# VH-VL binders against o60147, part 8

Target 1, 175 residues: o60147
Amino acid sequence: MLEKNKYLYIFRHIQTNQVLLSQGNVLKKTALFQLPYPLQKPVAPNGMRPAKLRKDHWVPLLKVEFPNESMFQSVFMQLLNYRKYRSVQPLTSDLLKLPIPVRRRKIMRQEVPNTIADLADILNKEKFPENSVRLQLSDKSDSEYADWPPSVQIDSEEIKLSRGFREKTTVDEAR

## First folded at step 1 (VH-VL)

Design a5 (framework fv_gimsilumab)
Fold by ESMFold2-Fast, scan of step 1:
Structure a5 (fold): chain C 175 residues (1-175), chain A 122 residues (1-122), chain B 107 residues (1-107)
Amino acid sequence: as target 1 above (175 residues)
Amino acid sequence: EVQLVESGGGLVQPGGSLRLSCAASGFTFSSYWMHWLRQVPGKGPVWVSRINSDGSSTTYADSVRGRFTISRDNANNTLFLQMNSLRADDTALYFCARDLEYSSSWYEFDYWGQGTPVTVSS
Amino acid sequence: EIVLTQSPVTLSVSPGERVTLSCRASQSVSSNLAWYQQKLGQGPRLLIYGASTRATDIPARFSGSGSETEFTLTISSLQSEDFAVYYCQQYNNWPLTFGQGTKLEIK
């Protein structure tokens, strides 16, 4: 009712640690367009590119609750722009010295720390009221990738692993 | 349009060898994982082998490992299956197939060829 | 290995009829199931993947449903070109396995 468009749902890929942002608690196939194209090619033998959304391949990383839709839209837009900026930047000389498979793996693994750092940077730049933004993490230690402003309240309860941000059903528990 | 055309099948005695070819056209061959599957008349298909886009990674079914070698020539859009130490139970129609997704393999075969028959008997 | 059992083995039907084909897995394959159509003298044609996603250029009369161990392929209004053998395939567990097939023949 009153709570529509106040939540940012952040997912990570279980095998690659790539990150997807969503305005809803379930991922849509179109979210895959967020992934950097050069990093989507298979590095084999298993391949690194998710071809489509699969159950249990994308797990919750972080849920952010904003006090209103305006603040949500501002932060979401800035976070997407930060990710676009990173994908267009030339690779550092240190990364270029690495073999291609090692380089791609290292870049993918950095998406979780980078996304968390970017979120914190945006929230530090914005002048939101004290304790107005609530963060809930799947692994609370991931909050240590950044310094958070007074506007952020980190939930002591971690997100339980489930299909996205949905509670486990009897069928899910049998899997 | 996507086309896959197999060739190289035939009649061979047990212990013999055959090399199958699959000519691909209508898509960027070098971007797709490719597979070989086989089928005995009246039964379902059986997966045999796969190869990644650049040919650096190959996987084989347990029944053919050590005897069959999958390879590809991206310059000529051709997939190969070298079959050695052939047995009577290798007798089947052999298909090449493309994995559905660009640059990945989920064992979803969107296009297949017409098949090339392989008969192993004395 | 996961065994896929298709039913019925053979079904005699007339054009225009609604047809339902079943595929049962010996253990859960999640939604990692595909359906193929094969006509005599041809290779299989992918119809459905991910249990319910229709492949490119497949007519809307074909639909897939189910998850875990019970899957269904439905043809809402059978056309003359639909007489063929239909196979299900799981890609959840190694080794990769296919069902034994269901043959649709004209009544």
Scores: ipSAE 0.000, ipTM 0.463, lowest interface PAE 15.7, mean pLDDT 80
Fold by OpenDDE, second read of step 2:
Structure a5 (fold): chain C 175 residues (1-175), chain A 122 residues (1-122), chain B 107 residues (1-107)
Amino acid sequence: as target 1 above (175 residues)
Amino acid sequence: EVQLVESGGGLVQPGGSLRLSCAASGFTFSSYWMHWLRQVPGKGPVWVSRINSDGSSTTYADSVRGRFTISRDNANNTLFLQMNSLRADDTALYFCARDLEYSSSWYEFDYWGQGTPVTVSS
Amino acid sequence: EIVLTQSPVTLSVSPGERVTLSCRASQSVSSNLAWYQQKLGQGPRLLIYGASTRATDIPARFSGSGSETEFTLTISSLQSEDFAVYYCQQYNNWPLTFGQGTKLEIK
């Protein structure tokens, strides 16, 4: 359905706090391309792109409902660009002083707040109509990572956390 | 290796009762929601019942509600289905299945037993 | 209830062939669709969940695609052990429903 194409889901890795963007509530394998490609074969906990998507390692961080798919696509692409830009930025001197594994962990810990801040920044620039964008967070406190424009309505209800992707289905809600 | 082994099936008369068991091994049984499904030969499976991890919540298909009771013994890694007031249309191969999701339920069944046959006939 | 219609009902194929199975839902099930393989005398085996995610230890030759009402299970190169009945299942709405199955048989 066209309506479902207007949903942005952001997932967080349960161990590394890495972030993946998704169109819709189902995390697809193609999302792995958002992660750095390893020179050696590593798994997700190493902070690199795994060979296979383990959906059970990811939980929803937030959900954004846009008025239409076009707006979704715009924001989605911008988010990816923000991520790319950040990835090529020089490391701070403080980070360079740390051992590589520690450095990597520290960088990964910042992905959640950075992504949320990026989203807010993008939405601020887009100047969408007031209350036209609905934001739902798994943890309401995460909204504090950024100032949100009037276009964003923060949902009072938190996203139900489920590994692998998804909000409860109508089946689960009915029982 | 995850294993589910059903037992207790057999021939019973209409109105009779039967108790099915499912022995689970190879995983932390108490951490998974469990299900019963049934299948008529040549047809797709049909969901029957669900039980949560600690047994505090149970759900049934409309066709069996009030007649069937799902329960579990986590200490012995066993799932049960008490079937009362059996009908001819309850005739099927009965499977126990594990829910794919750890500590929750999405009605995706990642492991099934081999099934135990139940025949209700006069 | 949501009716899942699988096609074809029976498919005669040879090892090595590419196989495509279809599952159509009478209404949208989003991506809440699973595929199962059932061999004779055995219980179903989960192949795909969430429409496109392979279950654990499922060979790469199995893949799932689709959303809403149209779904496909693909076997890139059929192996001898793949002859079985395949079922799709939706878990989007009550009641849970399965398709009638597609039987893969040897040509």
Scores: ipSAE 0.022, ipTM 0.602, lowest interface PAE 5.8, mean pLDDT 87

Design a50 (framework fv_gimsilumab)
Fold by ESMFold2-Fast, scan of step 1:
Structure a50 (fold): chain C 175 residues (1-175), chain A 119 residues (1-119), chain B 107 residues (1-107)
Amino acid sequence: as target 1 above (175 residues)
Amino acid sequence: EVQLVESGGGLVQPGGSLRLSCAASGFTFDSYAMHWLRQVPGKGPVWVSRINEDGSYTTYADSVRGRFTISRDNANNTLFLQMNSLRADDTALYFCARDKWELPYFDYWGQGTPVTVSS
Amino acid sequence: EIVLTQSPVTLSVSPGERVTLSCRASQSVGSDLAWYQQKLGQGPRLLIYGASTRATDIPARFSGSGSETEFTLTISSLQSEDFAVYYCQQYENWPLTFGQGTKLEIK
């Protein structure tokens, strides 16, 4: 296999706007561990980390195609590290004054713009070859959350949300 | 491309009812939260109501709670506002608007539909 | 609720001038502030969100700055099509609130 795991699939929650990263076009339960911890007392016992995966509640946000597995692994690992870093930062005094449900909603709401900004920051720092990374978004206007380097091509065709991240049955993950 | 078209406004007597509609096209309607806002000429917009993507959660401004009901028909890409017990101070141009996935600033608005409640 | 106060209320200017509009919040809104342009007979048009990010297809002459409680919208070289009313909006807390507007009119 020459081209294994070269796609990054990014999903958002239809109700909360939380983001999950996936190496495949189908979410696995382990992806839930990416969600931020409630920093103090959660309203629900499961906090901001749902106990179960409802696949029907997650829709495509964007798909990233890398030229090879090494670039994919580097960017994917860095994105996970950025998300982990954000989750352990102290809350501002303004956030601490808010009731927990309001605070939780506000933090969740920011995951889409934060993830897109983080992705762009990583791609800007890595100095990959021109036009080597391809982005396909469900809503092209989401690309405005960041400034993209010359290494990025944005696909003019949006992902159809009714279709999701659907690959032909003859295509395998090694390709 | 993206279009929002309001209809259903008109002249109504105090205590009356109206149902506003907003026809959406050019985007995946069931992936966006939708809002109703209103504006008196010469003044800034005032937020009225919000409905989430699947219609399971609604919120209302204090001034309209219990009188207005927001709903949506995702099969037909239509947003509704049922307005009951109308008062003179409900007189305004009513807009529907799309928020960008829980970030409630509005990238697209309709043209507005006028509602006048007889004095 | 968060009250947004815009200044000036009205500004008479000539094409080519640099214009700065202010929006002050009664409490911190972080960077959750948007700016809209509204012309007579039209719905509002999004110009800026996140205090400083220009919306799609908005000319480079429009820029936003500020954080917390003090925000500004700048038009670097006013064009004839820019005469309109401008509103700020906060999306930090519910209910969502707008400023009272700043009207730009031709001098």
Scores: ipSAE 0.000, ipTM 0.454, lowest interface PAE 15.7, mean pLDDT 80

Design a51 (framework fv_gimsilumab)
Fold by ESMFold2-Fast, scan of step 1:
Order: structure tokens, then C-alpha cells, then sequence
Structure a51 (fold): chain C 175 residues (1-175), chain A 118 residues (1-118), chain B 107 residues (1-107)
């Protein structure tokens, strides 16, 4: 059973390691607006047309359970803001020295460690009650990308191999 | 200190109605989903109904669907269960519980007894 | 619905003993399993969630383990206040279901 807007579902691309955030266990096409553009000047999201969503290319990375809607909304919005901030920062000189295809792959591969580090930073700032936030990862070693506050409980069980979070969703509770 | 206090139980004849209330305190009531559960002496609890934080979505156990209505008054921190067309097998101790993201039940009340007897 | 079967139905033990209670699920629930303690005349008290995480203010002597379909609740050194009925509950699939309980009695 799922409770709407109490879980943050984080997906990663199987080939590129790009990350998408979702309020539900199924990705919507609009989630593609989160993806960075290839070395282009930042543009307003108004009227942008997302690339085609291929759901079979996205797998679970992390599931975050919050005790209430307010904590979920605060963390979710801050994560989106961190991703936006990273996307508009100038590239380092080291990255600019790399050929475009190599540079692109390196930037995309960093989204997993960056997202995990950003999540931990937000949770460290917010001073939530001890053991109030539950994390469940597909690969527990990914938790080593950050130092977690006392508010976080990391589930001993990993998310099993699946094409998304659907295996735990009943027909009556899919909404 | 979190407290949930149930009331409204009693003895009623088959086909009758009862309205249960649950007064909540010690937490931000309008930020959490709430549940009703029931328990027959000597048996485990059975989930009855759930209502989300703003009351826009409700769910019911198959055995009570169409007969029971869960509702909430966030201004007064109160949860309700309207029980209609009561049957002998609805006899139980009824609990109000605060859910944690629709998974486990973090806090429970003491229960209010409902007896349906001819 | 997922059926949870607890064993034994009744267990007679003395204070200071190590106690292990079992819960078996009719199908896999992953780690989505909670344990509760219920004393006569009271509502249940959450002990463990996520199969192994102790709830706030629960003594360290309580621990949970297991995954999939086989779960255990262990009390490392039984205290006099621990005599109660213990229930497991799954939250893997709707509807949420509980086991029938294990009654812990003084020997």
C-alpha cells in the first residue's frame, strides 16, 4: 500500500545513470523536464517539449518515506532546486578540456552521487526528529556518497531487481 | 504527548447505526492519514478504513464497504466512523490509529466497544 | 490478501529468559513487517517496523529479524512488564493484515 505524496521515488537511467525524481511509483513524461540539456544556455521551461519517455530504461535507485506531506514537499522542492542550481553552474575547466561525448557521459554519471549528496545535505539542514525518515536503496553502497543525519534510518533490505516500483503496488492503491 | 480517545460505542440491534468519534491531540492532525481498526477478543486486529490527510480519499475493507463511512474534522482534530446496517459480525472493540505513510500504526487509542446483538 | 501465521500461539517463560516469536507470511512481504505489543485493556503499542527497526522509546532488548516470508521478534532478557500478546503486521499489500497473535505467559 502506497500513500500519495509521502514517498519520494528516485529513478536512474540504466545506460546513462541520469536521475529522475517522482512523487509516484510510476514515472510521468513531464519528469523529463528535470534532465539537463547538452551544454546549452539555460532556458525557461515554458513551452519546452520533453524527449520521449522510455519507462523500460528507468530503474529504482532510492525510495524515501516521510512521516507527513509537509516534510515530503519541503525536501522534494529543495532537491529540485539543487538540481536546477547544478544545471546552470559554469562547467569547470577540467570538464571543458574533455571531448564533448566524454564530458557528457562524465556529467551524467555524476547525477547519482550528486542526488544522494544533495538529499543528505537537505536532511542535515532540516533537523527532523530522529529516525523519522526511512531510506530504501537498490544498492546500499550508494549510501556511502553522503553522511546521514540521525533523522535517517536506512532500510537493511535493498529494493529488489525490478522495472520500477510496480511490484509492490495493488490495483486499488495505485493512485 | 500523543493521545487518541475513542467514543460512541455501545449496544445496538442488527440493522441499527452507530457513529464513533476519535479525539486526537499531541500532533498535527491535518498532516496525517487516519485509520479505524477493530478487534474481536482473542483475535488480531483487522483493518477497517482509512482516510487521507484532507479527507479527499477514503478506502474500506470489503466487509464494510457501502455500510461504513469514514470522515474527519480537521478544525476540531476529530475522526469519525459512521456505521450503518450493523451486523452481528461487526461486534468488536474499535480502535482509532495514526498511520505512518500507510504502512504501520504509530499510535492507537484504547478502543470503544461495539456490540451488535438481538 | 496476505495471511500472517504466528507461532507459537502461547509461550510460557520466566523473567530473564531469551524469547523468540515467529511470524510467517503466505507470500513475500519483503521487509514490510511490523511488530506490536498489546496488554489487556490497552491498544497495541508499536515495537518494530521495517522488520528490524525499533520504534521510538522501545527498549533495546526487543529486536526483529527476517525477510520475505519468515520473521522473528526476539526479547533478549524478558522483563516482568513484557508479558502480553504480540502481533505481526504486513504493509506490503493492501489490505493491511495482522497475525493472530502469540500470548506470552509467566511460567
Amino acid sequence: as target 1 above (175 residues)
Amino acid sequence: EVQLVESGGGLVQPGGSLRLSCAASGFTFDSYAMHWLRQVPGKGPVWVSRINEDGSYTTYADSVRGRFTISRDNANNTLFLQMNSLRADDTALYFCAKGYSSSWFEYWGQGTPVTVSS
Amino acid sequence: EIVLTQSPVTLSVSPGERVTLSCRASQSVGSDLAWYQQKLGQGPRLLIYGASTRATDIPARFSGSGSETEFTLTISSLQSEDFAVYYCQQYENWPLTFGQGTKLEIK
Scores: ipSAE 0.000, ipTM 0.448, lowest interface PAE 17.7, mean pLDDT 79

Design a52 (framework fv_gimsilumab)
Fold by ESMFold2-Fast, scan of step 1:
Structure a52 (fold): chain C 175 residues (1-175), chain A 119 residues (1-119), chain B 107 residues (1-107)
Amino acid sequence: as target 1 above (175 residues)
Amino acid sequence: EVQLVESGGGLVQPGGSLRLSCAASGFTFDSYAMHWLRQVPGKGPVWVSRINEDGSYTTYADSVRGRFTISRDNANNTLFLQMNSLRADDTALYFCARNYYESGAFDIWGQGTPVTVSS
Amino acid sequence: EIVLTQSPVTLSVSPGERVTLSCRASQSVGSDLAWYQQKLGQGPRLLIYGASTRATDIPARFSGSGSETEFTLTISSLQSEDFAVYYCQQYENWPLTFGQGTKLEIK
């Protein structure tokens, strides 16, 4: 049984580097509402439907284990607030001089380092016990985007799940 | 601070025209689809039109198609609604709103600009 | 188009009460349902999206539930600032449509 109330699952888009936060190990369609930029253009000008979640396009970035639900909820809400804050900040003059598609790609690529930096900032401000928060990354070099407090322990094992944070089923193994 | 400010509303006779503007500030305007909605007092909002991020796709409610034109100026962070052949039933408070990512929900709305079509 | 019907039309309540507002869709909208609060002289404020996900900076007393055609907005302990008109909105199909609203007024 997965314990959604003490794990934060962070996903990265394979093409755009955009980040999604999840309370569960499987992304739900509603997670797409976190994105400031659309993943795909509308199919038709009239009668457009909201973007469809393509779970195969999202890979694990980071899994955070908290000792309890209260700590999880506090950090999760703060991360969502940091992301909202970033989305409303004025763009730098350097970004404004770039063509829209180039500018958008640069902003999206920064979501991974920004999310990791925001997480570290939140954890540095909170006074959690030593080694109480466990981080497991898909690429351990991503931990270098921030300085971590003593409350954080980075797992030596990288995430090896091929379909997000989902374990292979018997059906998947037969394929 | 994220803000949308509408202007350009007023009193106009049936068959007349108005151009509404919506000034956006505090966010990357060219990264969001934008909408126009309208509301008469005591009733719910009614969706009028949508424009995508780069202005290449537009959609309209059936009641305004062929009469209204939505457009945007990303260099100046401004959304427009050109309203032609106005009818009495176009009378409403007009709002611009920001699309909430790829949903059809709206996270930021303006204060509204009133349009009255009467003789 | 999808028609959304809200009930009750008006609800007279006192601060501290638990209130429940309903929204029924004429056909399935899955979970593509949002709730808004609108006060006099203001544009609507997004409260809930995806039927049950609270928007950023929205107080915990607001919660949404339901799926397909039957949806509920609950305010667990009504505050004086919560007296307003509440609208549901679907974004499953175009055109986007809103309910007629439920007005919360002081008893």
Scores: ipSAE 0.000, ipTM 0.465, lowest interface PAE 16.5, mean pLDDT 81

Design a53 (framework fv_gimsilumab)
Fold by ESMFold2-Fast, scan of step 1:
Structure a53 (fold): chain C 175 residues (1-175), chain A 121 residues (1-121), chain B 107 residues (1-107)
Amino acid sequence: as target 1 above (175 residues)
Amino acid sequence: EVQLVESGGGLVQPGGSLRLSCAASGFTFDSYAMHWLRQVPGKGPVWVSRINEDGSYTTYADSVRGRFTISRDNANNTLFLQMNSLRADDTALYFCARGHEFLYTSPFDYWGQGTPVTVSS
Amino acid sequence: EIVLTQSPVTLSVSPGERVTLSCRASQSVGSDLAWYQQKLGQGPRLLIYGASTRATDIPARFSGSGSETEFTLTISSLQSEDFAVYYCQQYENWPLTFGQGTKLEIK
């Protein structure tokens, strides 16, 4: 294929604040492998049952438009590596003092600020042209988690999804 | 036992095309990202292309972008590399490799034996 | 791209000796460094990933250390099957890159 993808979508879980990356405005079940404990079987948010992708529980956090596919690929791979790096770091003594359920909730709550900070760090290291990267945020206040380089133009335009999410769907689009 | 077997290599003239295949067995193929790498004798491997678990995302080395296409058939546990507009510097032994289970940008935990591609007049 | 430089290019040693191979990165790769063994006519075999974690079924005589830009692979007591070419690989930044290799041969 000659199609070029230059868009990155980041989604957040409405209950846990966990983050998933997607190159399209549709969230696929395979995105669950991005979660911090990727060797663990997914679990439904409200129980101990085997998890399936509940698309109605994920909302857009941000959308990034890159100048070309090569830059998109570079940033996307680096962002996945940053997430992996965070997952293998030793827990702080403060976190180890907490009961396991409290610890996990606190870690999950930090995924949004951490992902935004990681994205900004990657973009600051890259030498992209001024105003060449377009960033759209669902909540503008999330931009305050990081300092952005001159290459980034922040827009408050609404992030449009190709399809709504349904409680039972585990496919990319419901039709 | 995890096994990867490449095929489809051969001799081709500059500007020609080849399609490589990689038959996977011994693991849940649709749960892993797959890669193509190449190596010239006496030199280190060079990463060529990656495809994610369901084929929705592909990435390429700058030297092959626009000429090579990676794809997969999860129903038949097969990985492909379509190579077009071949150049003399594409001459190499081509390996398919499995990305490490829990790392998206990762080392390669299993490799095939390779299939040779020679591009010459 | 991140360039990995391995040293020495060739090392001649006898079985039973301790050998240390080096890999230097042109930029920090954190701990995202892997080591491979490649024998003639075969694809590479993953030995170490995450700079120091042994891969599945890799003997304890192989160990990795280092971080950032300086990494080493150590074989504590060389066996006859260990004569091969060894490559380091970074997976910190795109594109993924390998070193030029260190050839381990019989003295």
Scores: ipSAE 0.006, ipTM 0.485, lowest interface PAE 14.0, mean pLDDT 79

Design a54 (framework fv_gimsilumab)
Fold by ESMFold2-Fast, scan of step 1:
Structure a54 (fold): chain C 175 residues (1-175), chain A 121 residues (1-121), chain B 107 residues (1-107)
Amino acid sequence: as target 1 above (175 residues)
Amino acid sequence: EVQLVESGGGLVQPGGSLRLSCAASGFTFSTYWMHWLRQVPGKGPVWVSRINYDGSSTTYADSVRGRFTISRDNANNTLFLQMNSLRADDTALYFCARVPEDYWTGEFDYWGQGTPVTVSS
Amino acid sequence: EIVLTQSPVTLSVSPGERVTLSCRASQSVSTYLAWYQQKLGQGPRLLIYGASTRATDIPARFSGSGSETEFTLTISSLQSEDFAVYYCQQYYDWPPTFGQGTKLEIK
């Protein structure tokens, strides 16, 4: 079924700091396509145990409300393109000097600042009307990873997850 | 309806090359991981290769690594398998198949009819 | 890699009979096991996934059971269109592997 949507949700993994993009307030197992590093270790040459989408391991990072579905689609597609571009770039010499496990942890920890910077860059280029885009962050300090355009209204208060909110909004579909 | 149609198979000499194609229809091709498998008559299928939704990640069976290349053209809903340095034991019916909309799912919910590849002098 | 062994290799049966096909894994695959039907000149058709869940548009006469290393596919009342080769497949560990098949033929 086709439905109009104007909300973008981004979720963060509590252990690895990896991020997942979602067109709704629930994560589906297919969102794991976005992860360059598996959540489970390989158990054989070319072998991996199937990953499980654990509701308690993913928390909302931010929510963006657009005035219409067209603006949402444009920004969402551009954000996916930015992530693709980053995934094919060569690793820096500094990263290549690190042992593989340390290198992967450092790369994964940068996904939050990188995603926030990419979102801000897209919004700065789009020149949307003043205060037309609402940005809610679970931790307001994450807004400091970028300079935001006049089109963006950022929540003045930090978003703190309650037990009920974390349980219901992180993942809704069965695994 | 979901349909996968393979083509490009044929008779080739050892050391030769072939490019297989798989035309997809009836679903949003660009959102699915796609696979190639092969089957010798009277035996079970054997997995050959997989590719993620945008072509940025590929995996190969040990027996074909370095010789085969999987790729996709999402604009034309087509999956490819470039086969180089073909050997007699690559002789098989080659299938493309779709994994459901789930990254870690490994069952194949739809297959094509297969395209035959014979490597013989 | 995980090896799947199917039994029997061939089963001669008449329409209307209840048939049971077995698949054994060389190590535990939990419930990450699928069953396929393949007819001559055709690609495989997914019947069961997750050991016991019927795929879309698969008749109720097909059912799957089992876990760990022992799995069964049951056809409760065999129809003429069911004469085919059946394969089990694991997707617990990569690469996915298939059994050698069980051929159902008319008695």
Scores: ipSAE 0.000, ipTM 0.465, lowest interface PAE 15.0, mean pLDDT 79

